# Miniprotein binders against a7ua95r516to809, part 117

Target 1, 294 residues: a7ua95r516to809
Amino acid sequence: ASLSLLSISDLVPDLQFIFFWMSNAIEILYFIQQKSPAYMQTIELMDDKAGSKESLLSATISANEEAMTILEEVIMYTFQQCVYYITKTLYVVLPGLLDCNPFGTEPSSEQCRRAAGVCVCAVCVMPEAVRRVVSVFQTTSDLLQQYQVHSEIQSQMFAYLFFFTNVSLFNQLIDKGPARGWFQRSRVLQIQASVKILLDWAKGAGHNHLAQKFFAKFCSTVTILASPPQQLSQMSWKALCAEHPSLKPVQLHRILTQYQLMAELGPLPIWQPSSEDEAYIYRTVDLLESFENH
Short names: E, the ipSAE of ESMFold2; O, the ipSAE of OpenDDE; V2, 0.75 times the mean of E and O plus 0.25 times the DockQ between their complexes.

## First folded at step 8 (miniprotein)

Design da12
Fold by ESMFold2-Fast, scan of step 8:
Structure da12 (fold): chain B 294 residues (1-294), chain A 80 residues (1-80)
Amino acid sequence: as target 1 above (294 residues)
Amino acid sequence: SMTYEVTIRTDNPEDLELIAFALRIIAKAMGLRVEEVRREGDTLRVRISGTPEQVEYFREIVELWLKVQGIDARVEVREV
């Protein structure tokens, strides 16, 4: 229960300790990789022609590989610990992103707009729920910079965090969306605007390519839910799958089915794939799962 | 092989745990045996066995690592 009140700032001292060891293990690894060839060459150039040099070289190569393995295990362990604590915090704050309104409260009257003589569109503001998610990403970025973690490791960490965020948001939207009214157009537009704030943060932080890759599934889902029903019903199944390659056909079918149930479609027929489309849906499950689990 | 004692003194004792870890890993990467590592206040004492040439190279590598990391420490080596 108390965990739902935990902020990322409460974890900073523990994260600093873990980032310190991760960063230092990475630096030691690179240092050894850079210096080992010169040392090995020193052994190879020894004047001992009687075979002890070959034994020493072989033993040193084996010991060097063991040292690298230990460092890789420390790096992996500390990386996983950072990811664990950061995603634990994300898990608590992410549901709020689906339930917040970045457009603020719509005006109950148009008095201010009429007085100005112009019709002004709503401007997105950062809700507290979105700010909490952004704070987790920003704190992670700050720690990676503070401990001078190499860019490759930074990219791997954000790839994982974006992947986790995408899967978490997608699963919550699909599983809880109908009961919470999240499939209604006004709610979907609010969700889309909130996600845009996260994507804009990622772009500003230099992670645009990773965000585009790892948020693709959730973004496709929101795009479908924001689409006019008539437009979706007029598209072939093949065309729908082509527009949303990040979604498994089974997932796309489930989204469309739920969308038809939630939307007021009037006399439009229930969307249903052909028998050939259904066969395609089920046959591609294993192949697309490989893509998603990468 | 001879036995040597490597003594590392730092103005920041909090660095000694990191230094001990790095020293153990560097020694292992060089195929050297670390027989004992002991911390005494501001000082780390490491007993290592190897040839004079290997141990001297180890001292140079450790000093270089400390310099690269910006750690202010003194390294002394003596045969025991």
Scores: ipSAE 0.629, ipTM 0.912, lowest interface PAE 1.2, mean pLDDT 80
Fold by OpenDDE base, second read of step 9:
Structure da12 (fold): chain B 294 residues (1-294), chain A 80 residues (1-80)
Amino acid sequence: as target 1 above (294 residues)
Amino acid sequence: SMTYEVTIRTDNPEDLELIAFALRIIAKAMGLRVEEVRREGDTLRVRISGTPEQVEYFREIVELWLKVQGIDARVEVREV
């Protein structure tokens, strides 16, 4: 009950505070890194009053390293806090993406209806469940830009968020998909369309490469499940492995087995794992993705 | 080493927290001891210990940092 009430908007004030300090810590670190060499040179040029110069230089170097370490700790801590809050929000909204029907005329949010000017922005035309996910990413992007966070840190944040999203969606689909009917072709096509909207947003936001990389496993799963039985039944195990290298043998085998059951296909010899992969298809520990492997 | 008071005044008191943080880090990076940081309204007072040369350089670095940040602030240094 209480988790469903957490919107990204409710976290914005806390996130703003964290992003402020993260950005400023990065800038101060950069400033120190740029100025420290010149400062050390000024110490080196000072008159050596009774051998104190080397001691002063050594002490200053050590103090500088400690200062940089503190800033790095602040950056890491603030980064982790941002990721924690954002992923908590994603955890709440991501299940809705799997249940979303993007082809349905779900009424636009009451807020967009009441504004006499129908915002025809790409976000306003999105299904509500997709919009909620995109809103988390967009809010994150807007905050990163507002506080002028270094581009590398932005990339790392989106990499992790996409990783988290992929793991969450993949694990939910594999674990709960059969029971919830998400493996039905009509439902898979809905999921595929919803993910495409998210990927299109990521492309528009300049994160196309990261999105393609980190969503590869989920996208491969959805692509296989969306394939017509007539087409997929013509593909060998080896061909499927080659086309979907992001999937482990155990994952591919599970997907194909569930597809077979859903499509009421008899056993397909062409999907039989190779002798090399046969030992790996039974490694159920590798079936679900881990959040720790990032 | 002598003790100095660095006074920073700004028309934007909301910046004083950031300035205080930056000053502490810059002072530390320079091997200066920060003894006290006080906020009095629109003024930040920082007590530091170092050589006259270190403190003068610290003033220059702080003024440069403020300029880079686009913060309009006045920096005064006095021996205490």
Scores: ipSAE 0.352, ipTM 0.782, lowest interface PAE 1.1, mean pLDDT 89

Design da13 (at its last fold request DockQ between E and O 0.93; V2 from the best seeds 0.74)
Fold by OpenDDE base, look of step 8:
Structure da13 (fold): chain B 294 residues (1-294), chain A 80 residues (1-80)
Amino acid sequence: as target 1 above (294 residues)
Amino acid sequence: SMTYEVTIRTDNPEDLELIAFALRILAKAMGLRVEEVRREGDTLRVRISGTPEQVEYFREIVELWLKVKGIDARVEVREV
């Protein structure tokens, strides 16, 4: 199937298999970690028949460490596979979020209407493009809960997914935004509203802190672009840097430059980078975010 | 070191794959040598080598793990 047709629903059976093994591997690891000390103590208390006790203990410690290493490898592998599949689905649906008009009466997708009652759930009132993104996260959350995956692993998974989402959205906005008209105020407000729906979902799902942390760069970008010209033109470069610490100088400079073009503002001396930042605004290598930093 | 056969029987044969995985790892973690793991219908047979004390402890750990997982299974151990 072409990547373009891959839905999260199509991956659920495969993900279920992976989550099953991931969860059980984690549980077994914790079980071993809890029981191993007592077992080692029993060996230590055994009668030392012919000096074999120390050798047995050493061999058992080594075997225990190897067993834990195998479990850790299984956990890491299954985690990576989950992330790989989920991020593929995100890659397909995330571009739609930037083009979404949440204020438009897009017809509610037929699927929620098939339940005989007017479902007024927050998901049913979401624009289709937003719903598709939320569906990926919700499905992930549901699977993690279904298989009772350890909370730390859940947090790590959502941290990565939010990181990936932020990088993807930020890079698309910076790279394609000018050409797509996403820097126009009306379009920015649409993007801001769409992202707010996603953040509200994350808050409702108990991931508010992670969402705020990992979406900071994209949210800062959208906040700047959504700012009225009268307000933003009064903010100095230093003030903007302080208000948006998640943005690198090169990124902030690019955003402001594109904002000036879209708002038909002349050059604003107040937005001139400091002498300290002047060397950094030309580091185009730092303009786009890397997926490797996580 | 003696060789033992651990037999696990369950009414839920779908659990046998997980049980087999857990048994291999638990045996390894205890420093037991796993000689063979076989599935025969609804029964799992694991051949392990160790001391009587190690194998008894292994039985207890497996039974405890099964209980924690909520798996209804019977564990039998015999010397072979």
Scores: ipSAE 0.689, ipTM 0.920, lowest interface PAE 0.6, mean pLDDT 91
Fold by ESMFold2, fold request of step 9:
Structure da13 (fold): chain B 294 residues (1-294), chain A 80 residues (1-80)
Amino acid sequence: as target 1 above (294 residues)
Amino acid sequence: SMTYEVTIRTDNPEDLELIAFALRILAKAMGLRVEEVRREGDTLRVRISGTPEQVEYFREIVELWLKVKGIDARVEVREV
């Protein structure tokens, strides 16, 4: 089937299967960890008949460690499979955030419009492109809670999903932005508003810290592009680097170049890179982010 | 060292795959040798080798795990 037509709802049965095994493997691992010390103590306190106790204890410890390793591998594998399926849907819906107009007044779902009448829920007032991304995050959150997945694993999953979202949006903006008109000021303000809706969802879901950390590069990019020329032109290269540490020199240089074109500004002396950074503004290998940085 | 058969009976047979996985892992974590695991309808049969003391501890651990999971199942252990 085509990924462009894929909805998170189509993946729920597969995700339910994977979350079931992940959550159970986690629970069994902690159960073993809780019970193993007492069991090993019973062997250590055993009457040492024929001097075989030490061999039995060593073999049992080894087998115990192997059992826990198996469970950790199941947990890692199932986590990776969840992330694979979820990011597959994110990959197809994220570009729409860069094209949407969040200032529209229409409900985002025809089904929600018909069901709601004049009463519209927060999801129904979202632009459709934003709703599709939020639905992926919300469905993921609902499944994690349904299967009672350990909170640390839930945080790791959202850390990766936010990382993936940041990389995908940043790379598409940098790579396709000129051809798609995404650097025009009205478009940048629309993108900023759409991202705010995502950040508000993350805050309401208890993931504000993770979102602040993992959206930093894309948010910094949009913040710079949305800044008024009078304000931005007063900030030196060094000040911009300090305010936006998530941006590599080549990335900041590209963003300022696009800003100059959009604002019809000539070269600004205060935007000249430091001598240390000047060596790095042409490192094309560092322009786009790798999905493997997590 | 003697061979035992642990029999698990449940009203909810979709739980048997999870139960089989848990029994294999719990037995391994306790250093017990699992000889065979077979499913017969609503019944799971697991053959293990160990001392009577090890197998009694294993039964207690399995029953506790089933209770923690909220799985309605009966555990029987017989020497074979």
Scores: ipSAE 0.754, ipTM 0.943, lowest interface PAE 0.6, mean pLDDT 85
Fold by ESMFold2-Fast, scan of step 8:
Structure da13 (fold): chain B 294 residues (1-294), chain A 80 residues (1-80)
Amino acid sequence: as target 1 above (294 residues)
Amino acid sequence: SMTYEVTIRTDNPEDLELIAFALRILAKAMGLRVEEVRREGDTLRVRISGTPEQVEYFREIVELWLKVKGIDARVEVREV
């Protein structure tokens, strides 16, 4: 069986099992936290016939901490398993987002007479590729609600999923973008519109803050690439660094180099790295983002 | 130390795995030693070592957890 044929729907039974145990471990943890103080007080109020009360209390506190640790490990393990299966599905569907057209019809000069930013004159539809990504997020949200997982854990789940999506999209655009034509202005505007659909979904789901935080790098990249040549050519390296603090010097330099090539701007000296950044623009190891959350 | 057998019977055998997990964790949280956990059809039998007072409190906590969780089960404790 091909991984390309797996959908989020195929994983729902496995995810339900994992969310079931995660939810129960969280509930038991909360129950113990609520009831332990009363039990400890009961031990402290016991008659101390043999002078063993202090040893019993100490042993009970230690055992209680061990029980809490076991539950925390179960919660962490089940969380990691959910993340693993969900991100594995995302990995398969995300590349399609960079190659789809949410405008439904090829843009003409009349449809895009307002060239600054995203053309508001074109009808935007949800492409199948975008719908598949949204489906993964929606199914995750539905399962978290079905098993009544605490909001803090829900936030951590979507923080990681947005982090993963951002890294995956950024790395694909930087690594494969030039060969796939993704740096061409028309393609960048399509990518920008597709990403807006994901961000709009996140806002509707109550995760706007997380989406703004964890999509920052990819959004900065797309924003630069979608900038009009006249506007971008007037900005200095320092000004671009200030507006896009999520981008490392080597990443910003690579993006600007691709933009200059695709926009046919010729040799422009205005995007000169600072003396502090000069060494970093040559460090290939820092170009692509790690999938490890840090 | 005294040894007790806690017997839990439910009309929903599917719940027994969760109940067994919860009992082990709750007993440990209370400083009680779990010596054996055995499943027999619709029944779970747990052997714990502790004082009569600790074991009685454990029974109350287990019954409360089952009630909060919405699991219909009967709890019995006997000294072995």
Scores: ipSAE 0.600, ipTM 0.902, lowest interface PAE 1.3, mean pLDDT 83
ESMFold2, look of step 8: ipSAE 0.744; ipTM 0.942
ESMFold2 (binder alone), look of step 8: mean pLDDT 87; pTM 0.846
ESMFold2, fold request of step 9: ipSAE 0.743, 0.734; ipTM 0.939, 0.943
ESMFold2 (binder alone), fold request of step 9: mean pLDDT 87, 87, 87; pTM 0.844, 0.846, 0.845
OpenDDE base, fold request of step 9: ipSAE 0.590, 0.582, 0.589; ipTM 0.887, 0.886, 0.887

Design da14 (at its last look DockQ between E and O 0.86; V2 from the best seeds 0.65)
Fold by OpenDDE base, look of step 8:
Structure da14 (fold): chain B 294 residues (1-294), chain A 80 residues (1-80)
Amino acid sequence: as target 1 above (294 residues)
Amino acid sequence: SMTYEVTIRTDNPEDLALIAFALRILAKAMGYRVEEVRREGDTLRVRISGTPEQVEYFREIVELWLKVKGIDARVEVREV
C-alpha cells in the first residue's frame, strides 16, 4: 500500500502483536529483577561443597545479566518498531493539520454518525484533519493501556511522538509556510485552534507536561505569528528571545522576517538581533529541526 | 547436576508461545542450561540441567510467574 493510504487502523493488528511482546518482555524483566536477588541469596546460603558455590554464583550472575540484556533488546526493538509504524501514519496525516480550517462547518465524518446517537464527544466535533491526528495518538494510548505497558515506556513513547510531531509541523511551517500562506493571520489562527485541540486531547490523556514541553517550539512559532502587529512590533528582539526560549536565534529571525513580509511591515529596528546573536541568525543549518536529536 | 524435564500444561494454547518465551528467559536468568523447549499440543516440555534444589526453585518461580500473569497452567517436574 502506498504510504499515502496507510491509516493507523490498518496497522492495529501488527501493533497489537508488537505491544503484546513489548509489555510481556517488560513484565518478565521486572519479575527477574525482583526475584534474582532472592535466588542469589539462596545460592549463598547453600552448603559450600568444595568451592563450587562461588563458581555457581558467578555463573548465575553472568547468566542473569545475559537474560536481562536479551529482554532489554526485545523491549528496545519492539519500542522502535512501534515508533516506526506510528510515525509513518503521523507523517501522512500531519500536513492536513496545517491546512485545516477548524472554524469551518466541515461535515462531520459519516463514521461517528453511524452510531445511532448524536455522539457529542470531543472527538466527534473535531475537524476531520485534527481527528485523524488525534486518532493516531488515541489508538496508541488505547493499545498501551490494553496491553498494560509500563508507565515509563508509555511516557517515553508519547515523548517521542510529540517530539516527532513538533519537528514535522515546525519544519513544514517554516519551510512551506510562506508559499502556502500559513503565515497569514487568518491561517495562523486556524493552525493555533487546531493545535489547541490536540493539546487539549493530550491534557485529557494525562500527557499535559510532555505536550507542553515537546510542542514548545511549534507553539512559540504559532504564538508569534498569531500576535497582532501592534503588539508584536512593540516587543524587542531580546524580549522575544526571553519569551520564546525554545526558538534558536536563526529561527526567531526567520519567523520575524516572514511576519514582516506578510504584515507588510517595514524593517523594525526593535527586532534587530543583538550583537551577540548576530552571528547565529545566519546559521541556516540550525533553521530546521532534526529528527535525530531525540 | 541431573537432567530434568519441566512440563507445563495449559487449557489455553494461545498462551503457549508466551509461556515458552518466559520459560527460556527465566531458565537462562537462573543460570540453567536449557537443552530443549518442545511444544506438544497443549504441553510445553523444557529440559534443564541442575541440582534438585535448583530445579525445585525453578518450578516455584515458573508457578509464581504464571500466577502473576493469571495463566492457569500446571507445572510438573521429573528427572530424565
Scores: ipSAE 0.557, ipTM 0.865, lowest interface PAE 0.8, mean pLDDT 89
Fold by ESMFold2-Fast, scan of step 8:
Structure da14 (fold): chain B 294 residues (1-294), chain A 80 residues (1-80)
Amino acid sequence: as target 1 above (294 residues)
Amino acid sequence: SMTYEVTIRTDNPEDLALIAFALRILAKAMGYRVEEVRREGDTLRVRISGTPEQVEYFREIVELWLKVKGIDARVEVREV
């Protein structure tokens, strides 16, 4: 409840603190990795005929490994804290993306001109619900840049944020979609347009590969639901499985069933599952996605 | 091994928390034991045990880290 009252801007000071310590822990880890070999060599070159040099070297190696472990734990902890706060904010704003209408929202010319003559039409024409989601991703990107976080860690963070967004949107659409009317063609086209704005942001931010990988399931779902009846009726179960490999048989079956129920132009063909998939279309335990990522 | 006091003075006291963290980790990575870390205004005092050669190397590594980080600070080492 309290999360619904907070914007991403309210979390920036806490996130700045966490990013500060994460970035410094990473830098110190790198510094030690670069300098430790030279130090170990100075120990090895010491004149010690009694063999106590081997004991000192062994003890130093163990201490170095412990220091590395402490830094890795600090990095993991701060990374998890950033992810926790950011996904908590995303969870609150994501449902709005499924209910917004990007086709009915035009920016005022004044809003566009406030960008000091720079064309920001994509931001200006963006529905408020989509803008809230994009601002979470943009704020995350800005913080990673401000604290000079290495690109590999940045990629890991956006991989998880996209994974979380995909699972959240997919589960909400499948679980609540029938009651909310989200499977109606006009609503699906609105959802598709809103998702396109998120994917365009990700491409502009240099994360196109991650977005393609981690949004695959939700994008497949929306693509199928947005398909014209004539086009979809020409595709077999096998062809749909081949085009949408991210969907499990039970998920594809549920999506096609919802499409058929919402078809206003009359009955659609029944998609016959392959013999290999027949048993799996009834596995309701596999319908919704898990938020856990290994 | 002897006990040494490493004193770091900075013109920006807000850096001291980061410096303290870095010193403790760097000392541990080199196999040293940090006995005490005290903050007094613009100054951080760290007591570590080691040989003269080890402590001099530690001083060099600390000075290098401060330079890489862009922190303006002075490092002094004294046997206690």
Scores: ipSAE 0.607, ipTM 0.899, lowest interface PAE 1.3, mean pLDDT 83
Fold by ESMFold2, look of step 8:
Structure da14 (fold): chain B 294 residues (1-294), chain A 80 residues (1-80)
Amino acid sequence: as target 1 above (294 residues)
Amino acid sequence: SMTYEVTIRTDNPEDLALIAFALRILAKAMGYRVEEVRREGDTLRVRISGTPEQVEYFREIVELWLKVKGIDARVEVREV
């Protein structure tokens, strides 16, 4: 079948239109907020022999609030439209991150530790699949800066994009991982390296805190799967839950089951859920994450 | 209250959609009733009901907003 991959560059004109109106709505909202006290003061200082000043002030306050509500709705709607278009692109490109090899074929050894502060190694080369994801994030960042969108709105947008990325990667890994061989240790290490490139982009873009917060579930999963068998086998279920609080019991159980299979640690379960978690390890309704953030 | 017509003339017609949106929302924020908004080429005409003092303050706010936004436009107000 001929699959047409959606490019972020194809969406730029639509995104420019939406960011233009979002940015201007934010600016007008701020302008009104700055000017309203002075205007209300002029009403309060009016001569009011007819006793209508309180009614006029109340009606004016109500109208002012309605205007700000309209602007807030425009901002919310345009924000939702931006994330809709951007996440459509992300959904198409994210699965490739799980299949790519960021290591290359030449010495990835100690070149990554070399200074003077610039890493020069083969493992730092950006594979096409990772580049496509970074391109979506970078294009979004460039547009937000071009239209001078308020920094809080920029943060909220990247919080959602990182959340979406985390859910998409986690669900794909859990759902398709056995069939695609993604639980093999060599694949897990490649996935870990690819995700590090994304995390490095987020840090350089000033979004490190958001990435650490919103990638936690996927990163915990990859950290567990990348752990040496000697170290992981010595950790109790309780210790793993404490170290990886972002993982639900059913999720942790599935990850450890796949780990034990791929590490050839025998058929008998090594990690025994606590008594309080035992009821939850088979709740398949909780296995995959929702793309809704509430 | 009386009806006034606010006329905005600009050298950059691509700004008119933004100006029209801003005028509607600024008038509403001040409690004014917008009766009509009409675009004629490089000109925007907006009808607003209010007292002379209210309409003068509206003109001042619109001119300030245009300055803050950096839009080169001429604002005229007349009673209709």
Scores: ipSAE 0.602, ipTM 0.898, lowest interface PAE 1.1, mean pLDDT 84
ESMFold2 (binder alone), look of step 8: mean pLDDT 81; pTM 0.767

Design da15
Fold by ESMFold2-Fast, scan of step 8:
Structure da15 (fold): chain B 294 residues (1-294), chain A 80 residues (1-80)
Amino acid sequence: as target 1 above (294 residues)
Amino acid sequence: SMTYEVTIRTDNPEDLKLIAFALRILAKAMGLRVEEVRREGDTLRVRISGTPEQVEYFREIVELWLKVQGIDARVEVREV
């Protein structure tokens, strides 16, 4: 009954059905938009025997608007359903990304033979947890391509998926990280390497701009946590805020507090919040990110 | 306004669900009243009310849409 047992592969038939209807609704919408002007012109050129032409034109305009509204609702509904099922699958597999070790992954002898001379070895060393996340994104991309969904809709879908992934990873790291040891330097470096694999996939898929925009918060977090103590201790609070504008004061303060604790830099804070930010470092309501876009 | 029966026949019955959806939307967009839609095996029958000019244009638009989608189907219109 648990969705945690459902893989992306199990959802493909349902997703194919939803993408089929979304794609076709989009195509019908565009077809109507392209043909309506010609049809309206045909009505205007008709012989107005009884003065009914204006009424017919007005009724047709209203009917056209209603048809467009129905199609827009179908497109929105199917888009929301795709996002819902894909993000539910992502939510289940994303914690594994924070808990895997890409440096400990070695290709099997069969994978090494396959990679020899032709295949890229890096593909064979991807951790299973990272592969599961990449598979969700790749399956989504494949379905959008299979049903020839317009690039603007594809961009909107990946914008939301990257937004969701960023929020999910950030919230899990901040909320659960201390208890799970994720702020230990060795674990942070493993997380950084795993995230790089996801970002490299996004770049290869043509979504580099969206990935840069929507992963900014989590990338800033990992970058700070992976910084050597000598380098990070030389940066002022103001400099860190300027370099990482995606982080709220309370978020930056929590990250630096965890860094100081794990790096054993001592009990005295090195990074002093600016006077204007001091009140905001205690706003716990702003610590975790919202999944609500609007 | 007169009533017409639009008959669509295809060798791929699975396409009829999409065709029925598209026909309802296209008819609505053109201000045509859809009285009835029936699916019988490989055949879809749609009864619409409108002027002869509107129905003739509807037939042309449906045939064009089918070609754009790569769907092999035959469209016939009769006044009932």
Scores: ipSAE 0.363, ipTM 0.821, lowest interface PAE 2.4, mean pLDDT 83

